# VHH binders against Profilin-1 (pfn-1), part 83

Target 1, 132 residues: Profilin-1 (pfn-1), of Caenorhabditis elegans (q9xw16)
Amino acid sequence: MSGWNAYIDTMTAAAPSIKRCAIVGAADGSVWARTEADNVFKASEEELKTFVALFNDVTQVPAKGADIEGVHYVVPRTEESLIFGKKENTGFFAVKTKSAVLIAVYEGPNEVAAQVRKAVESMQTYLNNAGY
Key: E = the ipSAE of ESMFold2; O = the ipSAE of OpenDDE; V2 = 0.75 times the mean of E and O plus 0.25 times the DockQ between their complexes.

## First folded at step 12 (VHH)

Design wc143 (from wb9 with K65R; framework vhh_6fv0_2; at its last look DockQ between E and O 0.87; V2 from the best seeds 0.00; counts 0 for: pae E 2.1 > 2)
Fold by ESMFold2, look of step 13:
Structure wc143 (fold): chain B 132 residues (1-132), chain A 123 residues (1-123)
Amino acid sequence: as target 1 above (132 residues)
Amino acid sequence: QVQLQESGGGLVQPGGSLRLSCAASGFTFSTYDMYWVRQAPEKGLEWVSTISYSGSNTYYKDSVRGRFTVSRDNAKNTLYLQMNSLKPEDAAQYYCAKDYDILTGSFGEFDYRGQGTQVTVSS
């Protein structure tokens, strides 16, 4: 379980209502790891390149929303290194580290969303401290 | 106000089984993912299992996968851990938790857990 896939496994175990997630390069959106098999994270290379560029100026994202996996989300909140997207009973949290963007797509109530955010931010801190 | 009360521990022989329960109150149990963690004497906390709010997704520490089964009954506000094929290394105080960070190995900021329930495995 070495490699980037171990971090995917840790996030899904930490917040089991995450349905799909990925770790992608912050500069270009290249996929370092993602959920696979029955829960494949299916964002295209072009979509991910556009998505990670949102972190260049997060203040503009709420006005236009964000697309992941061909789904358009309303973005009610951003912070310097975090984008939260929402669509009905689903949503995503995305956070930026030094080198990567972590994306977690979840389904569930607000309480679950808070648990997902905590898991993603914990991994953000871990990767930043490890130099990524 | 949040209360989690573990029960069902006891003394078993290696290879035996126990079923732990966790009674929840003071919060909306059915909207939270839940965790089982354990602590052996003078050791740190160890994650055991996680279950999603609906019960549809479960995860286990490698050393217990295939032997332990986590489940929940949202109508009864109760979390369960069925432990089969118990080994001496499973002996610990077992806690259920509403907020546990697997990566850092710590409970949430408010440390919502009960006194735990003791599992002892010896012949």
Scores: ipSAE 0.486, ipTM 0.786, lowest interface PAE 2.1, mean pLDDT 90
Fold by ESMFold2-Fast, scan of step 12:
Structure wc143 (fold): chain B 132 residues (1-132), chain A 123 residues (1-123)
Amino acid sequence: as target 1 above (132 residues)
Amino acid sequence: QVQLQESGGGLVQPGGSLRLSCAASGFTFSTYDMYWVRQAPEKGLEWVSTISYSGSNTYYKDSVRGRFTVSRDNAKNTLYLQMNSLKPEDAAQYYCAKDYDILTGSFGEFDYRGQGTQVTVSS
């Protein structure tokens, strides 16, 4: 691969219903790569710092929800390294690896949501196995 | 039971064209992103193209971009791959899928896999 953008390209090819996505640092939310141009991932650095900190205690997230790109999502439940939210036909999946957080915002029905989740979890496994 | 039936393969000369079809049944076709994948002799599975459930987003392997066009007809539960300017390197068994892992090169557990459709490009 050449740079982190290759992982963004792989995720969007694996789940083309992803509208916007990013790979950010787990410690500080710094952007390593994101979708650009017409599909630009617009979350601010401040929002991303807040978002990645949610992984320090995912049990608090369902009560409060989560904000991505200024949009508030209902988070129905969490797993230790997975936060996901829904807002009608729009949603997101975010997974934590050893050093990164992958965030994918999608639009589509439940079947598409399931495909996006599988793509994000597959990438999470790949990056963890690669030492990230 | 998910069933995917590929057709349209054949023998063509380099520079020729083929149109592959995939007839889907046993699931709500219009709500799934779909994949075209291929396997050449003695090679692993290789992702070729993806199309979103609505048809609005398409993605292609670099080596086929500009030559192949994926499309779908949700009313007919059919996925298509128009292949133009075929090269010997495109010769492979072609499969469609509703569950394919690009990173591992594997189909989902519940996707039925038949023989696919064979594409041969004579040289």
Scores: ipSAE 0.703, ipTM 0.864, lowest interface PAE 1.2, mean pLDDT 90
Fold by OpenDDE, look of step 13:
Structure wc143 (fold): chain B 132 residues (1-132), chain A 123 residues (1-123)
Amino acid sequence: as target 1 above (132 residues)
Amino acid sequence: QVQLQESGGGLVQPGGSLRLSCAASGFTFSTYDMYWVRQAPEKGLEWVSTISYSGSNTYYKDSVRGRFTVSRDNAKNTLYLQMNSLKPEDAAQYYCAKDYDILTGSFGEFDYRGQGTQVTVSS
């Protein structure tokens, strides 16, 4: 778990408009690492279990949206390994790797959202190449 | 047209200070997270610092933490890097960017950076 914290630190440094983020198991939503201190990622185990299951059929997600940390987000569209949501000036990006789901909750304008996406996708690529 | 122009570099003695500036134009500066990166002689690009669009969050490379301070003035479209207690290993060409990948150590597709400003630390 300690090793995964480094990836959390990297993502937040890469996209400082990320407010909270987590790395969870793709199979069960178990938390491997998360932002802490003043930026604690607050999603419950049950919520994360439900959330990671969305990747089983991403095509259905836009119709129902997605919940993170008790907040309901509109999901405009999805990709095979990407779910993103929006709510006012906040949103999230979630990407699936071979064994994990990376979730980043951000706050800011649309331009910042694009930067957050790139950071999360970069981490996705890195972890996939590393076998995770 | 996105334009970034770094300035403020120079020659200083170890322990000295410099304040770098980056003038931004051609995009809505206040809506982008910004980065400082540097490239030392015969070395690759390395991330130095990042600041959120509002300035509320800042992050630093471990080796510069406590010595460098990133800030911004969105009204002036300017990014700053206050560098204190400079060390010889800080000598590099410093760039500001709105598109940089910390993991790959590369600028984005369009390489949104300026010409850079040279920082030299002479013993």
Scores: ipSAE 0.903, ipTM 0.943, lowest interface PAE 0.5, mean pLDDT 95
ESMFold2 (binder alone), look of step 13: mean pLDDT 82; pTM 0.823

Design wc144 (from wb9 with Q5V L11M Q39R E42G L45P K61A V70I A91T Q93L R113W; framework vhh_7pa5_2)
Fold by ESMFold2-Fast, scan of step 12:
Order: structure tokens, then sequence, then C-alpha cells
Structure wc144 (fold): chain B 132 residues (1-132), chain A 123 residues (1-123)
């Protein structure tokens, strides 16, 4: 395995219901890797900088929601290093590691959401253990 | 009781084809993404292919892309792997799995994968 694109490929292979995803820097929202071509993750650098700053105090997020790719999501609750949102049958899971934030956007029912969360949290654990 | 039963393996010459099947029971097959994983003698498990619960999305390891096709029949609770242009390097025991953690190379829930079906490609 080489490069951050390999981790994108691993997550989408583990949960094919992920429509778009990205790995960004936790400090500044800089894109390290993202899905491309037909599945391009098109959040702006400005939007990502704003999004990763939400992890500075996740308890404030449910009251305001979160914006990803210009779409406003309702955030029903947060956990220490997890923000997830819903919009009809679409949603996202975002998790913070030491140095990165992983964002995965999906579409589908509850069982699909559970698979996506598992894939994202598995990658979070792996990267934290690897020192990222 | 979750059960997965693989079949369709065998011996074949390089360039040949085989079609693997996996019969699933004990869970709502149509709501789970499914995986094909293989283990060559003396090696760890290698992810081969994934198919989404609906069948709309498929993913392949670079080593098999263009040669293998994963599919499913949710009405029959059956997963398939069509293997074309087989190479000696494809020789392995092939497993289907409901939960596979590709990052760690584990089958996730061990009890939810079958005994495997052997594929041997040689002249």
Amino acid sequence: as target 1 above (132 residues)
Amino acid sequence: QVQLVESGGGMVQPGGSLRLSCAASGFTFSTYDMYWVRRAPGKGPEWVSTISYSGSNTYYADSVKGRFTISRDNAKNTLYLQMNSLKPEDTALYYCAKDYDILTGSFGEFDYWGQGTQVTVSS
C-alpha cells in the first residue's frame, strides 16, 4: 500500500455504499486524498477548514448542523471524535484521528449506514494506531 | 444461525474459467454487503471483491480487475464470483464473508464465513 489514496480505496471497498469520501488534515482541512472522477468529493477548501474546526467542540454541532459539499445536514448527536449527519436517506460519518479527519458520504437505509460507520471507525482505529 | 457455503472450485488450466457460488442463510442477505476473500497456501487472507447489498456497486482488487465479476441474487440468497482468464497466481482457497475488515485483514465475525472452496490453476 502507498499513498493516502490507498486508504480511500480501502474504505470504499469495505463499504461500497459510500458515495464520496475524503481524508483531510485535522488542523486545516487540507485534502490528503479524496474520491475522484464519477465520485468526486467536491467540498471546497474553505468549507473543509470550517468543518474540521467543528471537532474543537463537538457538543455545539447538534444545535447548528453541519455543511458538506454545500449540503446542510442535521446532526442528531455527536461523540468525542465522531460527527454524523442525516438528510433523508443520505448521510455522512466524519471521524477525527490524531492528524486527520475522515469524511464519508453515503446513501441508503439504516443497514447501509451501519456498514459505512463500521468502515470509517475501522480506518480511524487503524490510523490512530499507526500514529496518524 | 449464520451459514455461508461456498462451492464451484476445482482444477483448471491457465486461461480457463470457473464460477464460484456462496449460499447464505440465517440473516437478511439483501441488507448486507458481501465479500470474496482468498487465502493462498502459506499466506494471509487477500481481499478479492466486494458487492453492495443492492448489487449496484462492485469493487475489485487490482490483481483481478477485468478478469473477475462479482454478482448476487438476493431472491436466492446467493453470491457469485465469475473468474475468467485464470492465472497460477489465483490458486487459493476462496471464501465468502458477510463482515470483513479489510484494513486489518480479518474476517470480522469469524463464525460468519464458510469453509471455502479450493481453486487450483496449473498446467
Scores: ipSAE 0.006, ipTM 0.316, lowest interface PAE 10.9, mean pLDDT 83

Design wc146 (framework vhh_6fv0_2)
Fold by ESMFold2-Fast, scan of step 12:
Structure wc146 (fold): chain B 132 residues (1-132), chain A 124 residues (1-124)
Amino acid sequence: as target 1 above (132 residues)
Amino acid sequence: QVQLQESGGGLVQPGGSLRLSCAASGFTFSTYDMYWVRQAPEKGLEWVSTISYSGSNTYYKDSVKGRFTVSRDNAKNTLYLQMNSLKPEDAAQYYCAKDYDILSEYFGPEFDYRGQGTQVTVSS
């Protein structure tokens, strides 16, 4: 939704190494907001529905990995509300709030990954506190 | 070991220009996104601009868009802020930072370091 675009803008300003990101519904993977134009987040509705369902049992994710935008990522570990993956110089962080899942795809070294994680977790905290 | 040293501030008339520099040492500058933040007298710290580690992505506070340009020289470990069409509201102490929580008025728990800053004064 257009109101949610402000949160996308905040995340990309906080971690400009985010290449593409989205905020989707935790129950069904419906897109609430995403990056557009030259950096459009391209995941299909079917893929997002599959992805958000991973949060129902994150302990199984490292064994099979995760797919975002048709790209298969290795998932080294998960936490209760966090799934992250790596593929060469790219990676993603996905966090679950009460009603949303935030997904940020980035490119860069480990130092950049740490900054992206911080931005995503900060937004997760903000949204949880706002009742989302 | 991490050090950030700002310079280039000064007194300028409204409509004038200044170029700020931030010399970084003690970490691998080329692998970090960098920030410019400022603090005016009796005001909180506010974010001004962000640049990605490679320099390919930049973001700006709405009130400075079109007037300020952030850039970096990774070979020289230096961050820059070109400020054009300066306004009285831009007068502040300017700092560069390696880590900044834009969702908070405070640097986050993983805040690394910011320098002593460089003062920008805009008056006639």
Scores: ipSAE 0.331, ipTM 0.699, lowest interface PAE 3.0, mean pLDDT 85

Design wc147 (from wb9 with T104S G105E S106Y; framework vhh_6fv0_2)
Fold by ESMFold2-Fast, scan of step 12:
Structure wc147 (fold): chain B 132 residues (1-132), chain A 123 residues (1-123)
Amino acid sequence: as target 1 above (132 residues)
Amino acid sequence: QVQLQESGGGLVQPGGSLRLSCAASGFTFSTYDMYWVRQAPEKGLEWVSTISYSGSNTYYKDSVKGRFTVSRDNAKNTLYLQMNSLKPEDAAQYYCAKDYDILSEYFGEFDYRGQGTQVTVSS
């Protein structure tokens, strides 16, 4: 949807070290918007459905890790509406709003990871305030 | 101690050019994404451009695309903004920042912006 694509554009401008990102439905993992072309977010519909279901009980995630785009990430800990993982110099942050899950995959040092987290959490706040 | 120091502003005629610089110190410049933001006399804070830590990715406000170019020299800890074809609506105080929230148009809790450099466009 054109409206949701604008949020993807805002996310990448806010944290240009994001390699790929998507906004998906919290209930089913359906893609509302994602990065495209050379930065296409590649997760399958089945993988996204499995991923968003992790938010039903985030306390179990550190023991199992999480899979995004066929890559298995170590998840060191979670918060009620936040799952994040690390694999070498790559990682992801995923946050849940009332109706959506935002997923951002990045590459870079810890300072970049902190900036990506801030951008994702800012978008989470914006969407929650908009009723999503 | 984080410090950002902008320079290069001035008075130009419409259609003119300026190159802004931002000298960074007190942090590892090469590991941070950086921002240019501006504030016009009768407007709020406005995002202008972003550049990734490596310089490989750049993004721009729609109204400045094709006219402004952001770049960085990590060896010199310096961020640049080349501004061409300047318009009266570009007149503002320009700031560089390492913490900026584009959605809220707000600097983070720790404000690492410099003092800014003034750009005036008039005939």
Scores: ipSAE 0.477, ipTM 0.772, lowest interface PAE 2.2, mean pLDDT 87

Design wc148 (framework vhh_6fv0_2)
Fold by ESMFold2-Fast, scan of step 12:
Structure wc148 (fold): chain B 132 residues (1-132), chain A 124 residues (1-124)
Amino acid sequence: as target 1 above (132 residues)
Amino acid sequence: QVQLQESGGGLVQPGGSLRLSCAASGFTFSTYDMYWVRQAPEKGLEWVSTISYSGSNTYYKDSVKGRFTVSRDNAKNTLYLQMNSLKPEDAAQYYCAKDYDILAEYFGSEFDYRGQGTQVTVSS
């Protein structure tokens, strides 16, 4: 593998129910890599900057929810470095590493959600161990 | 309670074809993404293909793209792998898995799988 796009490809193979995903900078929400073409991750720079700032205090997020790609998600709870949300048959998992935030938007039942979460958390562990 | 049973392996010559099946029970098959993985003699476990719960999305290891096709029949709780243009390097024990961690394979962690596997041998 080379470049950040290889990690996006590995993530979608690991959890093929991911519809769109991205790896963005934790400080500013700048896109390092994302799904492209028919499954392009469409969040604007302004939206991503707002989203990554939620990790500065995750305890406030369940009261307000979170916006990704112009879609408002209900966030039932958060963990220290994890924000996840649901809207109908869709959802997302977002995890923070030292330098990055990984965001995966998926579609499917709770069993699929669990597989997506595992893939996102595995990548989080890898990136943290790699110094990112 | 989860049971996965592979079948359809055998001996073929290079260029031959095989269709593998995996019969699943003990869980709601139609709500899980599924995986095919393989292990060649004296080599590590290797991811081959993934299919989403609905069958809408499929992904393949680069070396098998265009030759292998994964599919599923949710009414029969069965996962399939159609293998065409088989090469000697495809010879391996093939397993289906519900809980395989592709990231662990790529990044060096241990991984789990279920089922006893089905042997594929490619020789002249």
Scores: ipSAE 0.525, ipTM 0.801, lowest interface PAE 1.9, mean pLDDT 88

Design wc149 (framework vhh_6fv0_2)
Fold by ESMFold2-Fast, scan of step 12:
Structure wc149 (fold): chain B 132 residues (1-132), chain A 124 residues (1-124)
Amino acid sequence: as target 1 above (132 residues)
Amino acid sequence: QVQLQESGGGLVQPGGSLRLSCAASGFTFSTYDMYWVRQAPEKGLEWVSTISYSGSNTYYKDSVKGRFTVSRDNAKNTLYLQMNSLKPEDAAQYYCAKDYDIFSEYLGSEFDYRGQGTQVTVSS
């Protein structure tokens, strides 16, 4: 394996209904790795900086929603280190670790949404245990 | 409840081919991503391949890329693994799974599978 791209590869293998994903810095939203080519994660640096700042107070997020790749998502509720939203047959899960935020945009029914959440939370545990 | 039944394993010579099948029941097969995993004697479970619920996306362990092909038939509730150019290192008990945590291979956490497995042996 090489660099942060190996974690992106592992994440998409763990939940193949993920359409696009990225690992970004928790402090500034800087991209460490993302899906590329036909599945390129398209969020701008400005959008990501705004998005990671949502983790400073997740209780405010349901009132305003969240924007990822220029798409506005309704966020029905949050947990301390988890923000998620849905829009028709698409959705996202974002989790915060010590140093990073993992964002996964998926497409599919509720059953695959549950599988995506499990994969994202497992990666969060792995990265936290690795000191990230 | 949830039931997965693997078949198609057997003994082949190096370079041979096998097609594994997994018959699913007790859940809405067409709405789940599915996994093939394997376990060789005295080794832990190892992820082999994943397929999305629609069949549009497939992923493979590096060592099997180009040799293995995963597919599914949602109308028949069946998952397949076509294995070509088999190597001695591919010998293992093969399982299909509705949920598999690839990170559990590194963390040692529990794995959830419902299949009984099918044995693949590669020898001359």
Scores: ipSAE 0.522, ipTM 0.795, lowest interface PAE 1.9, mean pLDDT 87

Design wc150 (framework vhh_6fv0_2)
Fold by ESMFold2-Fast, scan of step 12:
Structure wc150 (fold): chain B 132 residues (1-132), chain A 124 residues (1-124)
Amino acid sequence: as target 1 above (132 residues)
Amino acid sequence: QVQLQESGGGLVQPGGSLRLSCAASGFTFSTYDMYWVRQAPEKGLEWVSTISYSGSNTYYKDSVKGRFTVSRDNAKNTLYLQMNSLKPEDAAQYYCAKDYDILSQYWGSEFDYRGQGTQVTVSS
């Protein structure tokens, strides 16, 4: 009944400064769910395939940055299952679970960035514990 | 120290209205997303509504959409919840929060919301 869209709804409710977000397959970047309409997550199939492949070796990402929705982000550092970047007042957090990658694009000051990170990492933990 | 003080609760008949307020201090209110959550007797915490730091984005629990409106006045450090067309199922203790833990929706955590809150009772 609720499908993967329920997780998108939960993330945006937890961090309403998220402008757009998606849950995609870790193996191929296939979209399982995303924000729609006026806040549609616009990344192409090919861009998402390229993006999820970054998790194969996150240590290489800071040298190259990352592209989401045609926007190039500076990635200052990475963690084992976390890639994040910032461009002016916009940023993103992306986390990998066992079978998914969650991507959240937000706009706002450092305080909301911290709230977005908390929401994305909390969902990552929940999905991993649920076997995803 | 973060302080949040709720007010505006009371007894109302089904179909009535109430306006809740939350006075914030001890942090830069205008830079945080804010939340309304509620807890009915013998039930867990339930998320009700969220508002972005600027007030541009709002989200609501499905059962309150079209009836509740969240808003904020950053100049007054105050968060509001306008509740219209109240139903008996809306009766609960209402809390405002700066920290909303998404996992509390699944595992239950009562620590952050053990404060006084403001009570809403809907009875004929």
Scores: ipSAE 0.460, ipTM 0.745, lowest interface PAE 1.9, mean pLDDT 85

Design wc151 (framework vhh_6fv0_2)
Fold by ESMFold2-Fast, scan of step 12:
Structure wc151 (fold): chain B 132 residues (1-132), chain A 124 residues (1-124)
Amino acid sequence: as target 1 above (132 residues)
Amino acid sequence: QVQLQESGGGLVQPGGSLRLSCAASGFTFSTYDMYWVRQAPEKGLEWVSTISYSGSNTYYKDSVKGRFTVSRDNAKNTLYLQMNSLKPEDAAQYYCAKDYDILREYFGDEFDYRGQGTQVTVSS
């Protein structure tokens, strides 16, 4: 969907240390838009369906971690609409809106991670306000 | 204490060039993605360009693509914006920023950690 691709473009411009990201349906993990080409977001439909289901009870996630693109991440803690994880110099932030889940995989130091989180949370607010 | 000091603005003719600089201090410049934003008279803040902490990724507003180039020198804690083929519509106060929210430009609100700016004027 070209309309949703504009949100991906805005997200990567807002936090250029994002390596890959996607906007997926909260109910089923269906991909609405994702980064492409050299930055293609590679998660399978089955993995995304499993991942978005984690938002049904985020309190269970720190004990098990989370898998994105076949990579297992340690999840130190969660918030009601936020799951984030770290693996060395990489990590991810995933936020849930009314009907979507935005996932951003980044690379960089803690300062970059903070900027990625801010961008992801800003997009979450924007999508919620737009009714998504 | 985060400080950002812009320079390099001025008056230029259409088609001319300017190189803006932003001297950063009070934080570890090399670990932050950085932004150039601008505000034209009677308009809100407008995102212009972004550069990743390492300098490897750059993004631009559609209207400046191919004309503007952002770069950084992490050893000197300095951010640059090379502006070529300047148009009257590029006239604005230009700011560098550490913590800019592109989505908030629709609201025109003030944001944290921007400099004092440098003015760019393009003669008609």
Scores: ipSAE 0.428, ipTM 0.743, lowest interface PAE 2.5, mean pLDDT 86

Design wc152 (framework vhh_6fv0_2)
Fold by ESMFold2-Fast, scan of step 12:
Structure wc152 (fold): chain B 132 residues (1-132), chain A 124 residues (1-124)
Amino acid sequence: as target 1 above (132 residues)
Amino acid sequence: QVQLQESGGGLVQPGGSLRLSCAASGFTFSTYDMYWVRQAPEKGLEWVSTISYSGSNTYYKDSVKGRFTVSRDNAKNTLYLQMNSLKPEDAAQYYCAKDYDILPYGSFGEFDYRGQGTQVTVSS
């Protein structure tokens, strides 16, 4: 059990609509912490390595979309340290910090998406200020 | 108050071209990124293209890249999609949208910030 699980708990407490989430290494996509059991985050290490590499040039992502947990998401736009995607009533937000990428998958209407984005961006700010 | 009205759809043969327009009113068009999205008969809502508020940045779904060109005229509050080399796979109802991430998915109810759409059919 890693200490990074506390950050997973903080994000899911702030946005209960998060279905699954993970904190992974920005350099290699290695999993530092993730949701487990019935809500386990199922992305493979190979998929995560590919995903974190998207942050090397986020401007190219909308043309291709992004894959998380074997699901292909439309990415309508990106911001410097934010990739988000949509597929039907599901979506994700992924933010990059100095050392990590935080990924949260949700299901629900756009008001739920707004809550999830806020939780992920708050954690991004906290980790950056903590030197991560 | 916010209104988006699409036009320009129709029937074309494979390899043909169409130019879609979206007339916007009720908001400051020049300050918003705009989107083209489509829904094919057997599929959910698909993002097609994005154009930034200034027109400086454009993005496309991989399958339409090189064939479609999004543009805007902020003086006329109008968004455009030039579609060339149309394929049967492009047949869909096309919608313009102001904030893509606020559109409800899996619903044909009221969509704020989305127009009624314009039908594109690609067939001989």
Scores: ipSAE 0.000, ipTM 0.198, lowest interface PAE 12.2, mean pLDDT 81

Design wc153 (framework vhh_6fv0_2)
Fold by ESMFold2-Fast, scan of step 12:
Structure wc153 (fold): chain B 132 residues (1-132), chain A 124 residues (1-124)
Amino acid sequence: as target 1 above (132 residues)
Amino acid sequence: QVQLQESGGGLVQPGGSLRLSCAASGFTFSTYDMYWVRQAPEKGLEWVSTISYSGSNTYYKDSVKGRFTVSRDNAKNTLYLQMNSLKPEDAAQYYCAKDYDILGYSSFGEFDYRGQGTQVTVSS
């Protein structure tokens, strides 16, 4: 149990269908924590900087989609602090807190997606209440 | 008390090499991801590299990929950054940083680094 890795462990325990996830800085996309080993989150620094900047105007995202780990996802809609994407059986949920962006990549049908979204939004609420 | 002490910086010519070290104390080094960050004059902190707590996963800023290699020795509580083919744009004060304690993080993306840093100058 140490630092931000504890939150990654909590989130993946809550939703075992999360294949890879990360917590990154909202201002610059710097990696604070991520899944490791066989489940390592492989986004480049440049991709993460581009991705977190999408939260500056989420209304533009559905027109262009979003890229994570070199994969282009269709983004059907956004909310002020939520971007989610889908590519067939693979998808992601990304939520912005005051200081961070949580990104979770999953594989599975819509029932799995709902479970992953709940886990990510629960962590978002917890971190916002903790001042992050 | 968490302490991080960087060393190994210096003046090199473009194309030269340096190996930076970071000696860690005051926490269980082997359970934390570690980072290298840098700051050039009149610029903000810039992330350079990450290494997982086990050493199994490494990540790099795109402009340093293939030139820099991060590694760690958990038995010695030491983090390393091997820098090859150095460019003038790599000149900066280099700091090591541990994984964040939730109470210490800034909303402006500031790293939880406690080291003094080590200066890297690249000039012919």
Scores: ipSAE 0.000, ipTM 0.116, lowest interface PAE 17.5, mean pLDDT 79

Design wc155 (from wb9 with D99E F107Y E109D; framework vhh_6fv0_2)
Fold by ESMFold2-Fast, scan of step 12:
Structure wc155 (fold): chain B 132 residues (1-132), chain A 123 residues (1-123)
Amino acid sequence: as target 1 above (132 residues)
Amino acid sequence: QVQLQESGGGLVQPGGSLRLSCAASGFTFSTYDMYWVRQAPEKGLEWVSTISYSGSNTYYKDSVKGRFTVSRDNAKNTLYLQMNSLKPEDAAQYYCAKEYDILTGSYGDFDYRGQGTQVTVSS
């Protein structure tokens, strides 16, 4: 597999409550790496292309929500380069770097969500510093 | 105050087994992912294993996969590490932790409060 799989492994080790995650191209939503097997990230290429386009204007996202893996999430607010959503006891964090979008889907309460956000934002910083 | 108290270490021969325990208090154990880390005398702190808050997801350092099993009992606020087929390379002080920053290699970000438990592997 590609070197990008090491970053998936790094994120899941840092926040093991991440159920599924992926690193995708910011321009087109192409998958660079994702969790596989029992934890396969199942978003279609069409869904990912639509999702990464949300970063072109994050201020519109809370009014409409966001779809990941066929699940519609309520997006309570956005920040520059950050979209996060919640549905019952599941949620996601997605962050944009220069060239990539990192998406992590998790299950759990607010304490778990905070750990997942920390892991995703740490990886975002690392990749930006690496030129991605 | 967060407290983590490790136990179960000892001296075993190569191929032996030990079960480590970590008793947690001062926080809502069931809502946090937990980690096992270790440090040998001449080496840095190494991540060994992680378990999600519910116990549903587990992850392991490549060199311990198939030999170590992490588990937890949220009703008892206790984390466990079952270590089988122990090798001399596994000898270290073992700690449980609540936070982990592997992106920078900054293991000092671990929130560990215990003295750890020593594992020695020799004849």
Scores: ipSAE 0.006, ipTM 0.294, lowest interface PAE 10.1, mean pLDDT 82

